# VH-VL binders against q9h9l3, part 25

Target 1, 176 residues: q9h9l3
Amino acid sequence: PRKMVAIDCEMVGTGPKGHVSSLARCSIVNYNGDVLYDEYILPPCHIVDYRTRWSGIRKQHMVNATPFKIARGQILKILTGKIVVGHAIHNDFKALQYFHPKSLTRDTSHIPPLNRKADCPENATMSLKHLTKKLLNRDIQVGKSGHSSVEDAQATMELYKLVEVEWEEHLARNPP
Short names: E, the ipSAE of ESMFold2; O, the ipSAE of OpenDDE; V2, 0.75 times the mean of E and O plus 0.25 times the DockQ between their complexes.

## First folded at step 15 (VH-VL; framework fv_amlenetug)

Design p3 (at its last look DockQ between E and O 0.80; V2 from the best seeds 0.00; counts 0 for: pae E 8.4 > 2)
Fold by ESMFold2, look of step 15:
Structure p3 (fold): chain C 176 residues (1-176), chain A 122 residues (1-122), chain B 108 residues (1-108)
Amino acid sequence: as target 1 above (176 residues)
Amino acid sequence: EVQLLESGGGLVQTGGSLRLSCAASGFTFDDYAMTWVRQAPGKGLEWVSAISGWGSYTYYADSVKGRFTISRDNSQNTLYLQMNSLRAEDTAVYYCAKAPWEFPGYYYFDYWGQGTLVTVSS
Amino acid sequence: EIVLTQSPGTLSLSPGERATLSCRASQSVISDYLAWYQQKPGQAPRLLIYFASSRATGIPDRFSGSGSGTDFTLTISRLEPEDFAVYYCQQYDDSPYTFGQGTKVEIK
């Protein structure tokens, strides 16, 4: 069986008026929640808006950050050949300028059995914060310091485990 | 099982045109970038062209820019190479190959077809 | 363009011997974006190694890759009869995705 990892990214604003979302932190955890990767990443473009309220990224984090091209290579090396779990993971892949194969991608924002466990409509797009509170009895993304991508990746993996057997069987019968 | 089957090779005069096809099966075609790599008789491998899984990005070696056009039909699981203004140095076996992802760039090739021979004579 | 130079051009060895193949890049290949392929006569290339050191699915553990930056190595710890072939390195850091000229491993 394929190994699984969970990924979460934090983005800052680059480009005109800070409208482009550029990768500034990436965290990857294994099935047990152990951290495989956690780096601040220096975007190739000038940072216009750190988006600190949500990203948790500040100027000090960029002083020793890994350049984007190097970080991307490190991240791809970890992801290749694995099932990758994330929440609204399309945004993470877009920031990486990488789209993992659909057949190896699991998005906890789009898993009907997971919504069902949370007593939510099966086809609703639920936030990570909401699902984590409902199903794991934990508050994540708390306070004014922004998100922790390690915390979020760990929560994402724990959520997926709740439906893993059912969902993997479903995907085997219904390939994306 | 991943299978890639090239066709459309043959003998053509200089200045002529050919269209190569590659029929793909055994994987979700639009999840993966595709490429053409050629090998002249008795020579090494030369990367020719690549196309992203969704077709939005195309890449060409300098030796073929402006003469060759890569395309794909995801509804037919088929990769194409339109080869125009053929030259003697284009004589080669042309391989179709699959990259391990769909995104633009950073392509290595995990599965290859059997190749189709293109011979350009004067 | 990143030029890859393989050495030696031909490596004449007997079954059971250790083969060491070199690939040198004209500039640093960032994050080990380097692959190795095997090609037997009349056949298509076969992926052996990606990211400089990761074995592709179904590749025996006698094949290993190492190196970084500009210098990369493919090692075959014990040559089997089926390992006599041409081997190519390929970089995928920047387009064009260039190949080395090949190293032929032949029976002595």
Scores: ipSAE 0.009, ipTM 0.645, lowest interface PAE 8.4, mean pLDDT 89
Fold by OpenDDE, look of step 15:
Structure p3 (fold): chain C 176 residues (1-176), chain A 122 residues (1-122), chain B 108 residues (1-108)
Amino acid sequence: as target 1 above (176 residues)
Amino acid sequence: EVQLLESGGGLVQTGGSLRLSCAASGFTFDDYAMTWVRQAPGKGLEWVSAISGWGSYTYYADSVKGRFTISRDNSQNTLYLQMNSLRAEDTAVYYCAKAPWEFPGYYYFDYWGQGTLVTVSS
Amino acid sequence: EIVLTQSPGTLSLSPGERATLSCRASQSVISDYLAWYQQKPGQAPRLLIYFASSRATGIPDRFSGSGSGTDFTLTISRLEPEDFAVYYCQQYDDSPYTFGQGTKVEIK
């Protein structure tokens, strides 16, 4: 079976009024939750809004941040050939300006069995925080320091593992 | 098993047109960008064109820009290369090659077809 | 465009020997977007290495890639009879995705 990794990214605001979401941190963990990658990333454009309360990103984090182009290469090297697990992962891929093959992507925000297990509507989009609390009895994204992308990636992987067997079987029977 | 099978090659006169096809199987076709790479007889490899998995983006080498058009039919798992205004220097084996992802356009080629020969004569 | 120059043009070796192939770029390949291919006569190229040092699926461990920036190397630790072929490097850091001119590894 293919190796799995989970990814979570933090974005800052660039462009006019800071409405463009630019990658500023990326964390990747393996199946066991070990950190494979965790870097601050320097966007190619000027940062207008650090979105610190959510992203946890501060100006000081950008001083030695990895340039976006370099970071993307490093990340793609890790992701290539893997099953990539994420939550609302489309946003991460968009920020990376990279789209992993859909057949090798697992989005925990769109897995009906996971929602069912959490006593949520199967077709609803639930937050990572809510699913983590409900299914793992763990609080994430607490405090005012912003999100931890490592913590979020780990939680995402753990959530997926709860439904991995069922979901992989479903996907095998229903290929895209 | 990934399989790529090119067809449509043949002999054509200078200024003529050909349409190459590549039938793909063994993978989710629209998950991956596809490319054409050619090799003139006894020469090296030359990237020709690429198209993203969903067909949203196309790329061309300067040598074929304006003359060649890459396209795909994801419902048929088929890649195409429309070649117009063919020149003698277009003579080559044309390979269909699979990229490792849908986007962006940073492509190496993890799987190749056996190629189809295009010969352009004066 | 990024020009890749491979050396030597031809490498004559015996089975069991170590082969070292060089690929030099006219400008830095920043993200190690460098691949190596093997092509035997009458066959399509086969991917050996990607991201400069990552071995493709099914490729024997006697093949290894190294390097960064402008200098890249493909190493075959112990040549097998089936390894005599032409080898190409290719960059995908910038369009067009250029290939080196190839190195022919032939039997001495």
Scores: ipSAE 0.884, ipTM 0.939, lowest interface PAE 0.6, mean pLDDT 96
ESMFold2 (binder alone), look of step 15: mean pLDDT 92; pTM 0.938

Design p4 (at its last look DockQ between E and O 0.23; V2 from the best seeds 0.00; counts 0 for: pae E 9.6 > 2, placed apart)
Fold by ESMFold2, look of step 15:
Structure p4 (fold): chain C 176 residues (1-176), chain A 122 residues (1-122), chain B 108 residues (1-108)
Amino acid sequence: as target 1 above (176 residues)
Amino acid sequence: EVQLLESGGGLVQTGGSLRLSCAASGFTFSDYAMTWVRQAPGKGLEWVSAISGWGSDTYYADSVKGRFTISRDNSQNTLYLQMNSLRAEDTAVYYCAKAPWEFPGYYYFDYWGQGTLVTVSS
Amino acid sequence: EIVLTQSPGTLSLSPGERATLSCRASQSVTSDYLAWYQQKPGQAPRLLIYFASYRATGIPDRFSGSGSGTDFTLTISRLEPEDFAVYYCQQYDDSPYTFGQGTKVEIK
């Protein structure tokens, strides 16, 4: 069937008072968790807040970062025609200035069967960290040095695999 | 239901001014960049101007740069085009259109208004 | 400025036939930043295709887009009566976000 990838992005603060989230790192992994893409990305606008505690992004990462326009093109070529898995993935697409077709998008923050496996309320929005700990027995996003988008993308793919058969069948019966 | 409604068109003399408005409804206006596209009678589409969801980034076609000013009032869900120093070649139907995101650049247009006619007579 | 040249200017075909519309860019369009629109007389344009090959919501699967770099194609696999219209390509790689001059698809 159709190939599947998982994506995770890290954002920095741009715009007034650093409130706009702009893409500064993107990682994409395949079904087996192998890294297909992992680049630091230079936003087209001034960085006001690196958000390093969560993003892991520092000034040094931006020195050789790929300009946004180029990185976006590379990323979209990888995503084209594939099922794309992410966690709260709307934020990633917003930062990419891109909308992947809903029929090809899977968001682990909004999958009721996944919540049931984690013994959580079906309609609750659960963090990636919580789901990963509960269902995969892994601690991710440890410490105060920022998240790893590779680690987070890999975790997201593993979580989706737990419900893939059930959820793909559900979507086939109930197109988004 | 996304609705875009242009107004303010009409007949004006060369060198004159007009201000076009586009009233938006059915979506969160500030979440999307907005644009003006025009079409001269019997001619094709010409992109005119765009503005980001924040209103701080503006873009203009060379043919209108320095004469036209795009702006938006997010509290009134309204897009504007101030057109100064009008020329005969500015005669067109002016469409208001919505981009799929708020950020600067890379705009294609998923929803369009029905347009307002501007006629510039010499 | 990226200039888009569409060909042919007019395409005269019968219902049921396959239509192939070309759009050529004066310089490479990065990452398939190309859209196609349909416009009927007295109506606003309607988005058909974005990123060169993805159908917009509600667009029938007889419409398909392809191409990259400088050469792009819109294909209508079997023309329906409602498909006789003018079609425009548009690049959104860089400002100004230019349109082609249009291809009119008309009844032969």
Scores: ipSAE 0.008, ipTM 0.553, lowest interface PAE 9.6, mean pLDDT 88
Fold by OpenDDE, look of step 15:
Structure p4 (fold): chain C 176 residues (1-176), chain A 122 residues (1-122), chain B 108 residues (1-108)
Amino acid sequence: as target 1 above (176 residues)
Amino acid sequence: EVQLLESGGGLVQTGGSLRLSCAASGFTFSDYAMTWVRQAPGKGLEWVSAISGWGSDTYYADSVKGRFTISRDNSQNTLYLQMNSLRAEDTAVYYCAKAPWEFPGYYYFDYWGQGTLVTVSS
Amino acid sequence: EIVLTQSPGTLSLSPGERATLSCRASQSVTSDYLAWYQQKPGQAPRLLIYFASYRATGIPDRFSGSGSGTDFTLTISRLEPEDFAVYYCQQYDDSPYTFGQGTKVEIK
């Protein structure tokens, strides 16, 4: 079986009016929740909006941040060949400007058995915070200091583990 | 097992056209960018063209830009290379090569076909 | 474009010996976006190393890659008879993707 990692990214706003989401932090954890990667990342463009309330990113975090191109290489080295778990992971990949093979991707925002377990509609898109509270009885993304990408990645992995066997069997029977 | 099988090579006159195909199996075809790499007889390797997993992005070497067109049919697990206005210097074995991920750029080639020979003569 | 220069052009060695192949880039290859391939006569290239130092699946541990920036090295610790081939380096840091001209490892 392939090794599995979970990823969560924080983005800041760049471009006109800060509407472009640029990668500013990336966290990767292994199956056990151990941190494999956690770095602040410097976008190639000027930051217009730190989105601190949500991202947790502040100007001081960018002083010694890893340049985007370098960070992407570091991240790709970790992700290559792995099953990558994330929540609404399309956004992370878009910010990373890298798209992991879909067959090796697990998006916890689109796993019907997970929603069913949480007594949610199977085809609904539920937040990581809601699923984590419902299924793990844990509060994440609390306060006004912004999200913790490490915490979110860990929660995402734990959620997936709840439905891993069932979902992997489903995917095996229904390859994309 | 990943398999890539090129076809469509042959002898063509200068200025002529040829269409290469690459049949892929053993992996989810649309999940990966695909590439054509060629090798002239007794020479090294030259990147020719690349296409993203979903075909939305295409890239070409300057040497073939405007003459070659890369495309794919994910429903048939097939990669194509339409070659027009062929020149003698296009003579080469053309390899179909698989990228390790879907998004183009910043990738190596983890699997290769056996190649198909294209010979352009005057 | 990034030009990759491999050296030596030909390396003549005996089975059991250590082979050291060099790949030099005309400019820095960031993030170690460098791969090594093996090509035997009449065969397609085979991926050996990616990200400068990661062995591809099924590649024996006698193959190793190292280096960063502009200088990269492929090492075969103990040559096996099946290792005599042409070896190419390739950068994927910038378009167009470019290959070195190759190093031929031949039997002495």
Scores: ipSAE 0.892, ipTM 0.943, lowest interface PAE 0.6, mean pLDDT 96
ESMFold2 (binder alone), look of step 15: mean pLDDT 90; pTM 0.912

Design p5 (at its last look DockQ between E and O 0.74; V2 from the best seeds 0.00; counts 0 for: pae E 7.6 > 2)
Fold by OpenDDE, look of step 15:
Structure p5 (fold): chain C 176 residues (1-176), chain A 122 residues (1-122), chain B 108 residues (1-108)
Amino acid sequence: as target 1 above (176 residues)
Amino acid sequence: EVQLLESGGGLVQTGGSLRLSCAASGFTFSDYAMTWVRQAPGKGLEWVSAISGWDSYTYYADSVKGRFTISRDNSQNTLYLQMNSLRAEDTAVYYCAKAPWEFPGYYYFDYWGQGTLVTVSS
Amino acid sequence: EIVLTQSPGTLSLSPGERATLSCRASQSVTSDYLAWYQQKPGQAPRLLIYFASSRATGIPDRFSGSGSGTDFTLTISRLEPEDFAVYYCQQYDDYPYTFGQGTKVEIK
């Protein structure tokens, strides 16, 4: 079976009024939740809004942050050939300026069996926080210090593992 | 098993046109960017063109820009290269090559076809 | 464009010997976006190394890649008879993608 990793990214605001989401942290964990990658990343453009309340990113984190281009290479090296699990992962890929093959991508925000298990509508987009609480009885993204991308990546992986067998079978019968 | 099979090569006169095809199998074709790379007889490799698997955005080498058109039919798992206004320097084996992902940038070529020979003669 | 210069042009060695191939870039390949390919006569290129040092699937461990910035190296620790071929480096850091001119590894 193909190796599986989970990814979560934190973004800051760049561009006019900080409306552009730029990658500022990326965390990748393996199937067991071990951290394979966790780096602060320096966007190529000036940061207008750190979005600290949500991102957890502060100015001090950018002092020794890895330049975006370098970080992207490091991340792609890890992701290559893997099944990549994420939540609303299209945002992560967009910020990363990279799109993993759809057939090797698992988005926990769009897995009907996962929503069913959580007593949610199958076609609804549920938050990672909500699914984690319902299915793992764990609180994530708590406090005022912002999100932890490592914690979110780990939660995402654990959620997927709950429906992995069923979903992989479904995908085998219904390839995207 | 990933397979790429080029076809459409042959002899063509200068100024003529030719359309190459690459039949892909063994992978989800639509998930990957595809590329044409050519090799003149006894020479090295030259990147020619690429097309995204995401939005079908295309890229071209300056040497073929305006003359060549890369396209794909995901329903047929086929990559194409329309070559117009062919020149002698376009003579080469043309390889179809697969990228490891669908984004049109920052990729190498993990699988190659056996190539099809295009000979442009005056 | 990024120009890749490979050296030497030809490397004459015997089976069992160590081969060291160089690929130098005209400007820094900052993200290690460099690949190595093997091409035998009458065959298509085969991917050996990607991201400067990662071996492709099915590639023997006698092949290794190293380097960063402008200086990259492909090493074949012990040449096998089937390793005599032309080797190309390729950068995918910037468009247009470019290849080195190749190094021919031939039997002495």
Scores: ipSAE 0.497, ipTM 0.849, lowest interface PAE 1.5, mean pLDDT 94
Fold by ESMFold2, look of step 15:
Structure p5 (fold): chain C 176 residues (1-176), chain A 122 residues (1-122), chain B 108 residues (1-108)
Amino acid sequence: as target 1 above (176 residues)
Amino acid sequence: EVQLLESGGGLVQTGGSLRLSCAASGFTFSDYAMTWVRQAPGKGLEWVSAISGWDSYTYYADSVKGRFTISRDNSQNTLYLQMNSLRAEDTAVYYCAKAPWEFPGYYYFDYWGQGTLVTVSS
Amino acid sequence: EIVLTQSPGTLSLSPGERATLSCRASQSVTSDYLAWYQQKPGQAPRLLIYFASSRATGIPDRFSGSGSGTDFTLTISRLEPEDFAVYYCQQYDDYPYTFGQGTKVEIK
């Protein structure tokens, strides 16, 4: 059986008026929730807006941050050949300037059985915070200090496990 | 089993045009970036062009930019290279190659076709 | 553009011997974005090593890669008859992707 990991990223604003989303933190956990990677990442452009209320990124985090090119190589080495789980994961891949094969990607924001377990509309896009509260009875992303990508990656893996057997069988019958 | 089969090579005069095809099987074609690499007789390898899987972003070596066009048809699992304004230095075996990811940046080529020979005579 | 220079140009060895192939970059290759390929006459290249030291699927453990920055090495610990071929390094740190000029490993 193919190994699984879960990923979550935090972004800051770069470019004109801080409108470009650039990768500033990435966390990867294994199936058991053990942290395989967790680094602050220095974008190749200067940061215009740390977006701290949402990202949790502050200026001091960038002092020893890993440069984007190096971090991307480290992350891709971990992801290669694995099933990668995330929430709205397309945004994480865009920030990495990388798109994992769709057949090896699992997006907890787009799994109808997971929504059904949460008593939500099958085709609705539910937030990670909402699903985690409803299905795991756990509060994540608490306060105004921003998100923890480790916490979010761990929650994402736990959510996927709730529907893993059903969804993997579905995908085997209906390849993407 | 991953298979890549190039076709469309042949003899053409300088200034002419030729279209190469690469038929792919054994993997989900649209999930992977595809590339063309060429090798002149008795010479080394030269990267020519790359294209991403779904969004079809394209990249070209400076030596072919404006003359060659890479494209793909994901419904037919086929990669193309349209070569216009051909020059003697374009004479080479052209290989179709698969990247390990959908986006064409920062990758190596994990599977290769057997190549098709293009000869450009003056 | 990153230029890769391989040495030696030709390496004449007997089966069972150790082969050491060098690849030097004109500037630092970030995050070990370097691959090695094997090419036999009349055949397409075959991926051996990626990320400087990771073996591709199905590649025997007698092939190993090492190095970082500007200096990279491919080692074949014990040459087999099927290992006599031309070997290319390739960087994928920056466009355009470039290859070294090749090292031919031939039977003595």
Scores: ipSAE 0.020, ipTM 0.642, lowest interface PAE 7.6, mean pLDDT 88
ESMFold2 (binder alone), look of step 15: mean pLDDT 90; pTM 0.924

Design p6 (at its last look DockQ between E and O 0.03; V2 from the best seeds 0.00; counts 0 for: pae E 16.6 > 2, placed apart)
Fold by OpenDDE, look of step 15:
Structure p6 (fold): chain C 176 residues (1-176), chain A 122 residues (1-122), chain B 108 residues (1-108)
Amino acid sequence: as target 1 above (176 residues)
Amino acid sequence: EVQLLESGGGLVQTGGSLRLSCAASGFTFSDYAMTWVRQAPGKGLEWVSAISGWGSYTYYADSVKGRFTISRDNSQNTLYLQMNSLRAEDTAVYYCAKAPWEFPGYYYFDYWGQGTLVTVSS
Amino acid sequence: EIVLTQSPGTLSLSPGERATLSCRASQSVTEDYLAWYQQKPGQAPRLLIYWASSRATGIPDRFSGSGSGTDFTLTISRLEPEDFAVYYCQQYDDSPYTFGQGTKVEIK
């Protein structure tokens, strides 16, 4: 079986009104939760809104941040050939300006068995925080210092592991 | 097993048109960007064009811009290359090649077809 | 565009010998966006190496890639009879994606 990694990204606001979400941090963990990658990333455009209360990103983090192009290359090396697990991962891929093959992507925000296990509607989009609390009895994204992308990536991987066997079988029977 | 099978090559006069096809199997076609790479007789490899997995983005070498159009039909697992205003220098074996992901436009080619020969004569 | 220059043009060796192929870029290739291909006569190219040093699936371990920046190397530790072919490097750091002109590894 292919190796799995989980990814979580933090974005800041760029553009005239800060409405453009630009990658500012990326964390990748392996199946066991070990950190493979965790870097602050410098967007190519001026940051208008750090979105600190959510992203945890501050101006000081950008002083030695990895340029976007370089960071993307580093991340792509890690993701290549892997099954990539994430939560609402389309946002991460959009910010990364990279789209992993759908057949090798696992989005924990769109796995009906996971929602069922959490006593949620199967077709509803539940937050990572809610699923983590319900299924792992763990609090993430607490406080006012912003999210930890490492913590979120780890939680995402652990959630997926709860339904991995069932979901992989489902995907095998229902290829795209 | 990944398979790519090119077709549509042949002899065409200068200024003529030709449409190449590439039938793909053995993988989820729409998950991957596809490319055309050509090789003139006795020469090296030249990237020609690329298209993202869902066809949202297309890329062309300067040598073919305005003349060639890359497209795909994901329902048929087929890649196309419409070649217009063909020139003698377009004579080559045209390979269909698979990229490792859907997007962005940074491509190496992990699988290749056997190619189809296009000969442009005056 | 990034121009890749391969050397030597032709490499004449015997089975069992070590082959060292060079690929030099006209400018730095960011994050090792560099691949190597093998092409035998009458056949399509086959991917050998990607990310400058990652071996593609099914490729024997006698093939290895190294290098960074502007200088990249493909090494065949011990040539097998089936390894005599033309080898191309290719960068995918920037469009257009360019290939080297190739190195022919031929039997002495």
Scores: ipSAE 0.739, ipTM 0.897, lowest interface PAE 0.8, mean pLDDT 95
Fold by ESMFold2, look of step 15:
Structure p6 (fold): chain C 176 residues (1-176), chain A 122 residues (1-122), chain B 108 residues (1-108)
Amino acid sequence: as target 1 above (176 residues)
Amino acid sequence: EVQLLESGGGLVQTGGSLRLSCAASGFTFSDYAMTWVRQAPGKGLEWVSAISGWGSYTYYADSVKGRFTISRDNSQNTLYLQMNSLRAEDTAVYYCAKAPWEFPGYYYFDYWGQGTLVTVSS
Amino acid sequence: EIVLTQSPGTLSLSPGERATLSCRASQSVTEDYLAWYQQKPGQAPRLLIYWASSRATGIPDRFSGSGSGTDFTLTISRLEPEDFAVYYCQQYDDSPYTFGQGTKVEIK
């Protein structure tokens, strides 16, 4: 079968009043949770709002950050040909300025069997933090220092594994 | 011109330790991940270990995990392999090799050193 | 771990002949993450091909790579005297970044 990876990104505010979300960190883990990529990324435009409370990104992280163009190339080579798992993953792809094939994309924010296991409404959009607490008995994103994209990517992969057999069979019978 | 020069090989007894060095020149060292590959006499190539350009990620073959440690000093343009608890099966020529990028994973090796021989005897 | 099996083990040919070397993976190697190396006696390996079919800098066009998934091929269209060596495939889709056991191309 195809290799699977999980991805999570953190964004900062750029553009007028910092309203544009630009990629500033990306973490990718393999099926076993080993880190394949974890880099701070320098947006091509001026950072107006680091959004540190949620992103965990500070100015010092940008000093040696990989320029966006280079980082995007590195990330896309890792994603190519793989099943990519994420949570609300469309935001990650938008920040990467990239579309991954829908047939190879898995979004843990939109998997009804996963919600059912968490005793949540099947068609509700549930947060990664909530699903991880309910199904893995683990607290992530704790404190006020921002999210860890490595921690979030690892949690996302573990959540997908809970429904992997059922969901992969469903997708095989119902191609997106 | 890219140059990689291994040193530190020699004869060592089983259970002993040895530290290999690889001096790099002709490129910006921190822009590239580095690796060690070994070749026992008369045998094929065996990947041993790799390290990302900034040293944050290290990878090891199962045969050497817990015994070998890869490291790098970007200020000295030098790659290291600390080899502990050496066994007879560790006898090989050890090559230093360069990957084409600095980030973790997906390593193929575009430039190689000439190797240094490690002989482990009882 | 992805195991690479090369065939034949030894290929005995004359200069000017076409050499075809096979590399089979124990599981699919995605997106052509496969490289080929040449090693002459007493020398370090030299990169020939990366991404299954891209020639490395300075490699003559008589060397070509092809294949995908589990089956990969290195072809030398017309052997030169310097091409008699051992050839290794290597996958870099997943750690550990394993090598095949090698194919020796020797003079008949």
Scores: ipSAE 0.000, ipTM 0.472, lowest interface PAE 16.6, mean pLDDT 88
ESMFold2 (binder alone), look of step 15: mean pLDDT 92; pTM 0.938

